VHH binders against EG45-like domain containing protein 2 (EGC2). Designs and how they scored, part 8

Target 1, 105 residues: EG45-like domain containing protein 2 (EGC2), of Arabidopsis thaliana (Mouse-ear cress) (q9zv52)
Amino acid sequence: AQGKAVYYDPPYTRSACYGTQRETLVVGVKNNLWQNGRACGRRYRVRCIGATYNFDRACTGRTVDVKVVDFCREPCNGDLNLSRDAFRVIANTDAGNIRVVYTPI
Key: E = the ipSAE of ESMFold2; O = the ipSAE of OpenDDE; V2 = 0.75 times the mean of E and O plus 0.25 times the DockQ between their complexes.

## First folded at step 6 (VHH)

Design p15 (framework vhh_enristomig)
Fold by ESMFold2-Fast, scan of step 6:
Structure p15 (fold): chain B 105 residues (1-105), chain A 118 residues (1-118)
Amino acid sequence: as target 1 above (105 residues)
Amino acid sequence: EVQLLESGGGEVQPGGSLRLSCAASGFTFESYTISWYRQAPGKQREWVSTIYAGGSTNYAESVKGRFTISRDNAKNTLYLQMSSLRAEDTAVYYCARVSGYYDAFDIWGQGTLVTVKP
């Protein structure tokens, strides 16, 4: 599936699923992916396909695997709210909002 | 208008039992995952247990087998049944609905004090 991703800053210690967790490659998901909390613990492989606006070289070309630990409540500016640690693996944080392909693993 | 209100705390002896309640208002309770946290004197808040909107549960290792989390969606209420209480369970207990959105406001209750006296 395709969607948009934004990021949030550490500490990642106010997560809806677990409160806190050891992993830093984590994500909060929008309503349609949250499924009343059933999404907690699901994993996605995420790849950047570009910025949502004109921004040269937004993507690093890498993929990142993330664990769902949180809910991205409306107004959520993307489908995925990636930890900054996860976002920087796949994209330049200056791009801020990116288009992604994400696949369950 | 979104609120969480804890109750049921008090003093108990080691080995005793206690049931905490968390009353929710201002949101569709049944649609949300809700957690219990606690904060012991001089320590940071730690996660205790979670009940997912779908009904499954998780527990911190320190409370597994002794505490049971449950929910009553018709009453918009979350429960924590505590048994075999230990001195180290002494803490203020909070229920929480937390958001993962970058700048979203956390929804936390005021807490209820549990004191286990040796």
Scores: ipSAE 0.000, ipTM 0.125, lowest interface PAE 10.6, mean pLDDT 81

Design p16 (framework vhh_enristomig)
Fold by ESMFold2-Fast, scan of step 6:
Structure p16 (fold): chain B 105 residues (1-105), chain A 120 residues (1-120)
Amino acid sequence: as target 1 above (105 residues)
Amino acid sequence: EVQLLESGGGEVQPGGSLRLSCAASGYTFSSYTISWYRQAPGKQREWVSTIYSGGDTNYAESVKGRFTISRDNAKNTLYLQMSSLRAEDTAVYYCARLEGYYDSTYFDYWGQGTLVTVKP
């Protein structure tokens, strides 16, 4: 599936799924992916395909595997709200908002 | 640079309607989620509505069924159609393109706001 990803900063401690948790490669998903909490614990492999605005060299070329631990509440500026740790594996954080391919694993 | 410019505010009676506009420039508008927020006198800003790049929408419970968010990508413009207005809808309305924090504690770009006053 294709979508957009943004990021949020540590600490990642307000997890809707688990309360507090220590994993850093995590994601919050918007309401259409959340499914009343059924999404908790799902894993996605995410790859950057470019920035949503003009930004040169947004993608690193790497992929990251992330676990759904939270709900991305409105305003959710993407399909995936990646932890900063996960976002920077796949993209330059200065890009801010990126187009991604994400695949369930 | 990214710029957002609101218009369409004014004074209206309870039960009335207004349509707000937000003109966006300096980025690929069609690729971004964009939102409406408002700030009532003496209160913090609150989220009102969001429209995603694909056209899906979401609303705060307080406005659901009364407000409709829409976008015109050819005109780089965001709209908020407000109906059945109430005194508690009195606020400055802002459009925003935001960086993705969970609780909306960080905002990337804000317009200057447009005042909506609902007076009996």
Scores: ipSAE 0.006, ipTM 0.147, lowest interface PAE 12.3, mean pLDDT 80

Design p17 (framework vhh_enristomig)
Fold by ESMFold2-Fast, scan of step 6:
Structure p17 (fold): chain B 105 residues (1-105), chain A 120 residues (1-120)
Amino acid sequence: as target 1 above (105 residues)
Amino acid sequence: EVQLLESGGGEVQPGGSLRLSCAASGFTFSEYTISWYRQAPGKQREWVSTIYSSGSTNYAESVKGRFTISRDNAKNTLYLQMSSLRAEDTAVYYCAREGYYSDSGEFDYWGQGTLVTVKP
């Protein structure tokens, strides 16, 4: 699937699924992916395909695997709200909002 | 539906103090990161301080040690305690609902602002 991703900053406490968790490669998902909490614990492999707005060389070319731990409440600026740790693997944080391909694993 | 209402601004002399409040409604306040921004006449909005849903805080270098951000989740209210105010702190202060980085201000909610004037 394709969508948009933004990020949020640590600490990654008060996650809707678990409150807190040990992992830092985590994601909050928009309502369409949340499914009343059934998404908790799902894993996605995420790749950046470009910035949503004009930004040169947004993508690093790497992929990151993330675990769903949170709900991205409306208005959510993307389909995925990646932890900063996860976003930084795949993109320049200055791009801010990126287009992504995400695949269940 | 989402509303943020700032209050507490006013005129104060250099070295004085003010406490700003931001009353939030229409969302689960405790789950969001909330920030203070300010805009002086003729200048761009600048970030002042953030309080994360965890209670952790961060500050712009220009206000560290002088301003304290806090939240009361039971009252759905954000605060900014300002001390040792300087002329350069004169601005309209806004609270903003965050929780997402990057396109903040394009999709996030901003309050209407409260004016702080530091005059001798």
Scores: ipSAE 0.000, ipTM 0.134, lowest interface PAE 12.3, mean pLDDT 80

Design p18 (framework vhh_enristomig)
Fold by ESMFold2-Fast, scan of step 6:
Structure p18 (fold): chain B 105 residues (1-105), chain A 120 residues (1-120)
Amino acid sequence: as target 1 above (105 residues)
Amino acid sequence: EVQLLESGGGEVQPGGSLRLSCAASGFTFSDYTISWYRQAPGKQREWVSTIYSGGSTNYAESVKGRFTISRDNAKNTLYLQMSSLRAEDTAVYYCARVEGFYGDEYFDYWGQGTLVTVKP
């Protein structure tokens, strides 16, 4: 599936699924992926395909595997609200908002 | 009709401070995530900061610790407090409401921009 991703900064506390968790490669998902909390613990492999606005070379070419730990409440600025740690693996954080391909794993 | 109007830009010296405002109308402001972007002459538009409807915030690495985004839901206004300004902060600053992604297009709403010039 395709969508948009933004990021949020540590500490990754007050997550809807677990409150807190040890992992830092985590994501909050928009309502269409949340499924009334059934998404908690699901994992996605995410890759960047470009910025949603003009930004040269937003993508690193890498992929990242993330665990769903939070709900990105409407209005959510993207489909995936990646932890900064996760976003940084796949994209330049200065891009801020990127287009992604994400696949369940 | 969604409308975003930026103000507060101007000329400042390096190390100075400036506060930008964005007046929103045509939607329930408190329900939306709103962002600041900027575009320097000859460069692509760059994300600066986001404030979510719940009040949490994110910042581009280049502005962390120097800029503070905030909102006043009663006044339908977004702010960007800029401090320790540098020459590379010179840009037109835009307020934006990013709506969503569908197919290979995204929906967003942009203001007209306000120019910030940092001159030594």
Scores: ipSAE 0.000, ipTM 0.159, lowest interface PAE 15.0, mean pLDDT 81

Design p19 (framework vhh_gocatamig_d2; at its last look DockQ between E and O 0.04; V2 from the best seeds 0.00; counts 0 for: pae O 9.8 > 2, placed apart)
Fold by ESMFold2-Fast, scan of step 6:
Structure p19 (fold): chain B 105 residues (1-105), chain A 121 residues (1-121)
Amino acid sequence: as target 1 above (105 residues)
Amino acid sequence: EVQLVESGGGLVQPGGSLTLSCAASGFTFSSYTLAWYRQAPGKKRELVAGIYSGGSTVYMDSVKGRFTISRDNAKNSVYLQMNSLRAEDTAVYYCARVEGYYSDSGEFDYWGQGTLVTVSS
């Protein structure tokens, strides 16, 4: 599946699934992926395919595996709200909003 | 609901300074690029300056070195400090949440109501 990803900063507390968790490679998902909380604990492999706007060399070429721990509440700025730790693996954080391919694992 | 509210416009003499502010609400401010556009009489709307979520900036050539864009994520605000103002800077200035930096058409998610800057003796 393809979509857009943004990020949020630590601490990664007040997660809808688990409250406070230790993991830092985590994601909050938009309503259509959330499925009334059934998405909690799902894992995705995410790859950056470019910025949503004009930004040179947004993608690192790497992939990251993330666990769903949160709900991206409206107004959600993407399909995936990646932890900053996860976003940094796949993209330059200065890009802010990126196009991604994400695959269930 | 996404909202952008500009303030700080006014009348200044050539060589003067002015600071524009834009207060944003209704979205995760820190995750978005914000920009200032302007539209002068007889001209198309043009990008003046932009600031990426991480703080990197872009400027129109004619304002580089005179204008500085900045953001305060704790206050959900973006600013444009304008120094050494010229008559050619006279325009309505718009704050925008954007997904692109296109001067002719402008790719906008949202823009504010605008604030008038007049540089005249």
Scores: ipSAE 0.000, ipTM 0.179, lowest interface PAE 12.1, mean pLDDT 80
Fold by OpenDDE, look of step 7:
Structure p19 (fold): chain B 105 residues (1-105), chain A 121 residues (1-121)
Amino acid sequence: as target 1 above (105 residues)
Amino acid sequence: EVQLVESGGGLVQPGGSLTLSCAASGFTFSSYTLAWYRQAPGKKRELVAGIYSGGSTVYMDSVKGRFTISRDNAKNSVYLQMNSLRAEDTAVYYCARVEGYYSDSGEFDYWGQGTLVTVSS
């Protein structure tokens, strides 16, 4: 699927799914993906396909695997709220908001 | 006070079935992830199955297709249906409230006294 991704800063320890978690490659998902918490534990492979707004060289060309641990709290400006650690694998954090392809794995 | 009380263990022949139950109290049951762990004689404790507050489940590979974890929030209970039991499933089974994400070492903050499951001909 295609959508938008933003990121949030560490620490990533608090989560709706687990209360406390220690993984760093994690993601919060918007309501349509959250499914009242049934998305907890699901994994996605995410790839950057461009910047949402005007930004040159937003993508790194790499992919990242992330685990769903939370929902994206409103206001949510993306379908995926990646950890900063996950976001920086696939994109320049200065881009802020990127277009992504994400595939369940 | 948080309490978890397991029941349903016993002696069963290979290929048989058992249902384990865990009654929880002392916390908002629906808000927490619950799990079953087991410890066989001379072995380390291992995760068997977990169920998130949202209803998603996880299983160890060796029990997939045979065991089913479920929860009833109205009864503050979590269950483990065990089918096609094998000798290797013999262990003390523990109900646990999970504090963090699932790990092989078992990250839980509370567990019960355990219930013994013996699979033998």
Scores: ipSAE 0.007, ipTM 0.252, lowest interface PAE 9.8, mean pLDDT 89
Fold by ESMFold2, look of step 7:
Structure p19 (fold): chain B 105 residues (1-105), chain A 121 residues (1-121)
Amino acid sequence: as target 1 above (105 residues)
Amino acid sequence: EVQLVESGGGLVQPGGSLTLSCAASGFTFSSYTLAWYRQAPGKKRELVAGIYSGGSTVYMDSVKGRFTISRDNAKNSVYLQMNSLRAEDTAVYYCARVEGYYSDSGEFDYWGQGTLVTVSS
């Protein structure tokens, strides 16, 4: 599937799915993916395909596997709100808002 | 460091208009959803309006058709045009950067200092 991703800064320890959690490669999802909490614990492989605006070298070319731990309540910044640690694997954090392909795993 | 500074609040009569402004700094403004919240005395803070990074908007039911949220990414600013103001719109209004945390009131969002809007006859 193709969508938009943004990121949020640590700490990630508080989350809608688990209250307290320690993983750093995590994601919050927009309402259409949240499915009233059924999304919790799902994993996605995410790859950057470009910035949503003119930004040179936004993508690193790598993928990241993330676990859904959170809900991105409307208004939400993207389809995926990646932890900064996950985002920086696939993209330059200065890009801020990127287009991604995400695949369930 | 994330900073949000609201301005434009004041005293207005019912039926009047105000424009609130919020200057943002310390983050990539164009990448985030921005929102206005408000809190009346003795009430929980509530979402008023939000604007996505792509420009689409959402509004609470009671303000639809009266309030308009907008953003100017070149000025790192978000605005709330409030028309046809009513007494129940009296509140402190907060500009917020929306985070991925779940919250009924935007508890985990980054918020500004607030600007007071008073609507009284």
Scores: ipSAE 0.011, ipTM 0.252, lowest interface PAE 9.3, mean pLDDT 81
ESMFold2 (binder alone), look of step 7: mean pLDDT 79; pTM 0.800

Design p20 (framework vhh_gocatamig_d2)
Fold by ESMFold2-Fast, scan of step 6:
Structure p20 (fold): chain B 105 residues (1-105), chain A 118 residues (1-118)
Amino acid sequence: as target 1 above (105 residues)
Amino acid sequence: EVQLVESGGGLVQPGGSLTLSCAASGFTFSDYTLAWYRQAPGKKRELVAGIYTGGSTVYMDSVKGRFTISRDNAKNSVYLQMNSLRAEDTAVYYCARVEGYYSDFDYWGQGTLVTVSS
């Protein structure tokens, strides 16, 4: 599946799924992926395919595996709201908003 | 200690414009998402606009095309340019340091009053 990803900053607390968790490679998902909380604990492999806005060399070429721990409430500027730790693996944070391919694992 | 200080509020006529400013201290400004919220009389506080560290923005539907959020990392400041103001925009506007749009761990300023009245 393709979508857009943005990020949020630590601390990664007040998770809708678990309240808090030890993992830092985490994601909040938009309403269409949330499924009334059934998304909690799902894992995705995410790869950057380019910046949403004009930004040269946004993608690192790496992939990251993330666990769904939260709901990205509207206004949600992407399909995935990645932890900053996860976003940094796949993209330059200065890009802010990126196009991604994400696959369930 | 995180501090956010808003300024620029005032009385303006419908169709007018205002620029709100927020000066931040006590944290590494460039590392955080910043946002403007507002609270109108008798209503809940709501997110108006947000700006991520990389410059990506989000806006509530009723202000899209009229309001522009921006940041200046060298000045530790975030701004809200408000154009084509409507009576419904009357509210106290708050600057916030945000950990993500669904996080409840926002740090807020004291607010600045914007009144849109003919």
Scores: ipSAE 0.000, ipTM 0.167, lowest interface PAE 12.0, mean pLDDT 82

Design p21 (framework vhh_gocatamig_d2)
Fold by ESMFold2-Fast, scan of step 6:
Structure p21 (fold): chain B 105 residues (1-105), chain A 119 residues (1-119)
Amino acid sequence: as target 1 above (105 residues)
Amino acid sequence: EVQLVESGGGLVQPGGSLTLSCAASGFTFDDYALAWYRQAPGKKRELVAGIWSGGSTVYMDSVKGRFTISRDNAKNSVYLQMNSLRAEDTAVYYCARVGEYYSDAFDIWGQGTLVTVSS
């Protein structure tokens, strides 16, 4: 699947699924992926394919595996709201909004 | 009010130089990446140069070595120094804010400044 990813900053302590969790490579998902909370604990492998706004060098070329722990509440500017820890593995955080491929694992 | 205001465009001969300025207001300038884009008639708006909040830069291949992007956080300004200008650099140049998270307006654009390179 393809979509957009944005990020949020630590502390990751207000997560809808667990309140808080040990993992820092985590994601909040938009309503279409949330499934009334059934998405909690699902994992995705995410790769950056470019910036939304034509910024080159946004992507690092790496992938990151993330666990769903939160709901991306409106205004949600992407399909995936990655932890800053996860986002910076795959992209420069200054890009802010990136196009991604995400695959269930 | 969030605003970007460009200045410095004009008419210049091939081989000449211009400096474009972009003054930002209404947001925490230091937290954002800023970029210069350009658009010639009938063409897509394209990234010319970008500068991240930490000072790292990116350039379009055709301007590398000729253009330099810089920022002055104390003045809330970003600049594009353009040297060795060519006819194909003729375009409206736009300043843009990139990387705004959770904003209703993710891209903030200026009004543009016209650069014409001709004899």
Scores: ipSAE 0.000, ipTM 0.160, lowest interface PAE 13.6, mean pLDDT 80

Design p22 (framework vhh_gocatamig_d2; at its last look DockQ between E and O 0.45; V2 from the best seeds 0.00; counts 0 for: pae E 11.9 > 2, unsure alone 61.5 < 65, grease 25.1 > 24.2)
Fold by OpenDDE, look of step 7:
Formats: structure tokens, C-alpha cells, sequence
Structure p22 (fold): chain B 105 residues (1-105), chain A 121 residues (1-121)
């Protein structure tokens, strides 16, 4: 699927799904993906396909596997709210908001 | 082996309130998802409310706004505050714990003995 991704800053120590969040490559997802918490633990491979706004060379060309640990609270500016650590694998954090392809894995 | 023990059930009038408690033992309580189920006579067991270790809560539609699930990890306990009780809330309420992910089918690895809640005028 295609959508938008933003990121949030560490620490990632707590999430809606997990009281103790140890993984750093994690994602919060919007309601349609969250499915009332059913998404907890699901994994996606995410790839950047461009910047949402004007930003040259937003993507790194890499992919990242992320674990759903939270929902993206409104207002949410993306379908995926990636951890900074996950976001920087696939894109320049200065882009802020990117277009992504994400595939369940 | 994990033990779950419910308490707090009883007879209440419609519109009344009741708080159920469940004490868990055996492992690290804080890491697990907990839930309350209920089973009315002649009906299937159904999920009432659940709470992830991270604190996210889920409720069946009929109890939203009336019931609140909470947990106290220090006491290895989960609670169900039930307000504005209705006759249709009458059931045996069960505490459950799951290791792993949330399931639509209500897969939990441990159950309590249940506590009866009767709502009647």
C-alpha cells in the first residue's frame, strides 16, 4: 500500500501496545491500519518513494522493517508514524513527511 | 502456572455500579495483555474489555462509555469499573491473560473462575 509517513523522536520506551518498548524500529499507524489495536505486533517493510512536499533527494533508496507498536493520534500527518530511527533509514529526516510504500511482512 | 482470581461480582439494580477485580499471579504481570470476558446464560462468551501492556484499551460497543478497564501492575491486578449497569449485563465475568498479540477470536492463555454479576430490579 501507499501512504504518507512522518516520524517521532525517541525515546521509544513506551507505546500503546507495549509497556516496555525495547525495539527502535517501530511505527505508529493511523486508525485504518490500527484496527482498534489489532495491529499491535504487525510488521511492515517500508520504502520511501518521494517527499510529500518540496524536498529534493528525500529518499535513501533503502527499506526498513518496522513493528507496529502504537496508533498515530490525531491530528496525524501520516499513515505511518515511524520512529526517527526507522525514518532515517529510508529518508532524510529533514523531509519531515514522505510518501511511502509499505508491505505487510 | 498462572492463577487468575476474579472478585467483586454480585447483585445490583439497573443503573447501579460495580467494580470487578482480578488478581493475577505467576509471572511478570506488566508484560501481558489482560481482558474481561462475560458469558450470559445460553450465550457465547464475549470480550467485554481488554487492556494492552502498553495501556491501550478496547471495549465492546455495548459497554463503551459505561465500563472502564484498568490495571495496576504493582498489584498484579486488572479491574473493570461498570457503571449504568443494565439487565443485559448480567453474566459471569471472566478475567483473562494473553501472551502475545490481540486476537479477534479472544485467544487467551489463562482464565479465572469467573464472578457472577446479576443486574435485576
Amino acid sequence: as target 1 above (105 residues)
Amino acid sequence: EVQLVESGGGLVQPGGSLTLSCAASGSIFSDYTLAWYRQAPGKKRELVAGIYSGGYTVYMDSVKGRFTISRDNAKNSVYLQMNSLRAEDTAVYYCARVEGYWSDEGYFDYWGQGTLVTVSS
Scores: ipSAE 0.678, ipTM 0.865, lowest interface PAE 0.5, mean pLDDT 91
Fold by ESMFold2, look of step 7:
Structure p22 (fold): chain B 105 residues (1-105), chain A 121 residues (1-121)
Amino acid sequence: as target 1 above (105 residues)
Amino acid sequence: EVQLVESGGGLVQPGGSLTLSCAASGSIFSDYTLAWYRQAPGKKRELVAGIYSGGYTVYMDSVKGRFTISRDNAKNSVYLQMNSLRAEDTAVYYCARVEGYWSDEGYFDYWGQGTLVTVSS
């Protein structure tokens, strides 16, 4: 599946799925993926395919595996709101808003 | 110890401009996401604009094209240029260090004292 990703800064401890949680490679998802909380615990392999605007070399070429722990609360500027720790694996954090391919695992 | 100090608020006519400043003391903020929030009387505090550590910006829809957020990491400062001001922009404006989601503002530990912007003829 394809979509947009943004990121959020730590802490990641507050989450809709689990209350307090301690993992760092995590994601919040927009309503179209949330499914009334059924998304909780799903895992995705995420790959950056470019910035959503003109930004040179937004992607690192790597993938990251993330667990859904949260609903992406407003303002939510992407389908996936990756933890900063997860985002920086696949993209330059300066890009801020990237296109991604995400695959269930 | 981290302190945030806003300045630049005041009374302005509709269509006018103001520049808000927020200076940080103590710890350097170069790695942090920073934002301006505002609260009008009887309203919930809301995100106005945010800026990631690398300079990527976000804006609420009602201020896009009129407001510009910027940062100067060497001075530990964030700014909000407000142009084409309207009566509905009247509020107390706060700068903050973002922790978690933009919408998690109730949990942030680091806020300025606020600066009042009044847009009236």
Scores: ipSAE 0.218, ipTM 0.566, lowest interface PAE 4.7, mean pLDDT 85
Fold by ESMFold2-Fast, scan of step 6:
Structure p22 (fold): chain B 105 residues (1-105), chain A 121 residues (1-121)
Amino acid sequence: as target 1 above (105 residues)
Amino acid sequence: EVQLVESGGGLVQPGGSLTLSCAASGSIFSDYTLAWYRQAPGKKRELVAGIYSGGYTVYMDSVKGRFTISRDNAKNSVYLQMNSLRAEDTAVYYCARVEGYWSDEGYFDYWGQGTLVTVSS
């Protein structure tokens, strides 16, 4: 599936699923993916396909695997709110908002 | 050692405009993710708008199209241009450096004193 991703900074301690967790490659998902909490624990492989606006060299060309641990509350400007640790693997954090392909694993 | 100082609030009539400014100290400003929050009497603090270091912006739904956040890294400043103001926009507005979950204001450093915006006729 395709969508948009943004990021949030540590600490990752106010997770809707678990309160806190030790993993840092984590994601909060928007309402359409949340399914009343049924998304908790799902994993996605995420790849950056470019910035949502005109930004040079947004993507690193790498993929990252993330675990759903949170709900992306308003304002949620993407389908995925990646941890900064996860976003940094696939994209330049200065881009801030990127288009992604994400696949269940 | 870095601090944020808000200014620009005031009394304005419905439909009016205000520009809020937030000035910061320190050479690390360009790496900051910055946000404007607001708190109305008796209500929780809420995120209004945010801006990443590269300039990408986020907004709460009720202000989209009316408010614009911007930054000037050379002046170590972030701004909130507020147009078409409504009575419901009445609040103390704070600027903050974002750390932790984007919408969880309990994990953010509120380095400013806030600036009061009153929309009334």
Scores: ipSAE 0.063, ipTM 0.459, lowest interface PAE 6.4, mean pLDDT 81
ESMFold2 (binder alone), look of step 7: mean pLDDT 76; pTM 0.778
ESMFold2, look of step 9: ipSAE 0.000; ipTM 0.213
ESMFold2 (binder alone), look of step 9: mean pLDDT 76; pTM 0.778
OpenDDE, look of step 9: ipSAE 0.398; ipTM 0.737

Design p23 (framework vhh_gocatamig_d2)
Fold by ESMFold2-Fast, scan of step 6:
Structure p23 (fold): chain B 105 residues (1-105), chain A 122 residues (1-122)
Amino acid sequence: as target 1 above (105 residues)
Amino acid sequence: EVQLVESGGGLVQPGGSLTLSCAASGFEFSSYTLAWYRQAPGKKRELVAGIYSEGSTVYMDSVKGRFTISRDNAKNSVYLQMNSLRAEDTAVYYCARVEGYYTDEPGYFDYWGQGTLVTVSS
């Protein structure tokens, strides 16, 4: 699947699924992916395909695997709200909002 | 049971080469990210290189151009080819099955091996 990703900052506490946890490569998902909480614990492999704005060299060319731990409440600016740790693996955080391909694993 | 078994460590002169191997069992190897970490005396454990299931790789800046990570899904193995070794590469190297990447805590990755010692010394 294709979508948009943004990021949120640590600490990654108060997650809707698990509260406080040790993992830093995590994601909050928009309502369409949340499925009334059934998404908790699902994992996606995410790759950046470009910025949503004109931004030179937004993508790093790497992929990241993330665990669903939270819900991205409206107004959610993307389909995936990646932890900053996860976002910076795949993209320049200055881009802020990127287009991604994500695949369940 | 999940197992990761490293081999290939040893004593090598500066400028030399070593290939580390990690044999995995007990899980669907082709579906997981695998990584090499190292821990030098008195230092934190750090990510050296990682390889995603689709083959994309990541490297620590100090090893780029010198080390190459690869995987062989048919053999359930991951490798680290280390060239142009330096004294600062001396460490115990750990193979890990990784759910994600890098925190400073041992519980971050799901499973890891017991390690193999690499000593770079004249």
Scores: ipSAE 0.000, ipTM 0.130, lowest interface PAE 14.6, mean pLDDT 80

Design p24 (framework vhh_gocatamig_d2)
Fold by ESMFold2-Fast, scan of step 6:
Structure p24 (fold): chain B 105 residues (1-105), chain A 120 residues (1-120)
Amino acid sequence: as target 1 above (105 residues)
Amino acid sequence: EVQLVESGGGLVQPGGSLTLSCAASGFTFSYYTLAWYRQAPGKKRELVAGIYSGGSTVYMDSVKGRFTISRDNAKNSVYLQMNSLRAEDTAVYYCARVEDYYSDSGMDVWGQGTLVTVSS
């Protein structure tokens, strides 16, 4: 699937699924992916395909595997709200909002 | 209620400086791209500067080197430092929350605007 990703900063302590967790490669998902909490624990492999705006070299070319731990409450500026730890693996955090391909794993 | 409130506009002579502030409330400020737009009489509203959630900035060509956009996530505020002001910078300046450049509008929240007049 394709969508948009933004990020949020640590600490990742008020997660809807678990309250807190040891993992830092985590994601909050928009309501269409949340499925009344059924998404908790689901894992995605995420790749950056570019910035949503004009931004040179937004993507690192790497992929990251993330675990769903949170609900991205409206207004949610992307389909995936990646932890900063996860976002920086795949993209320059200065891009802020990126287009992604994400696949279940 | 989501809102943006601008301040700092005023009358200044050419070559002068002003700092505009925009206070945001009702949303998770750090998640969003914020932008400053301006509209002069008889002109369309145009993007002046934007700052992405990650901190990167973009500027309209005519303001590069003169204007600086910045944000303070702890204060839910975005700022526009305007130096070397010119008569053509005269406009109402609007703070905006940028939701999606993929949509036709791109912006989903606007402030009320603050007037900047550059004249002698």
Scores: ipSAE 0.000, ipTM 0.143, lowest interface PAE 16.0, mean pLDDT 81

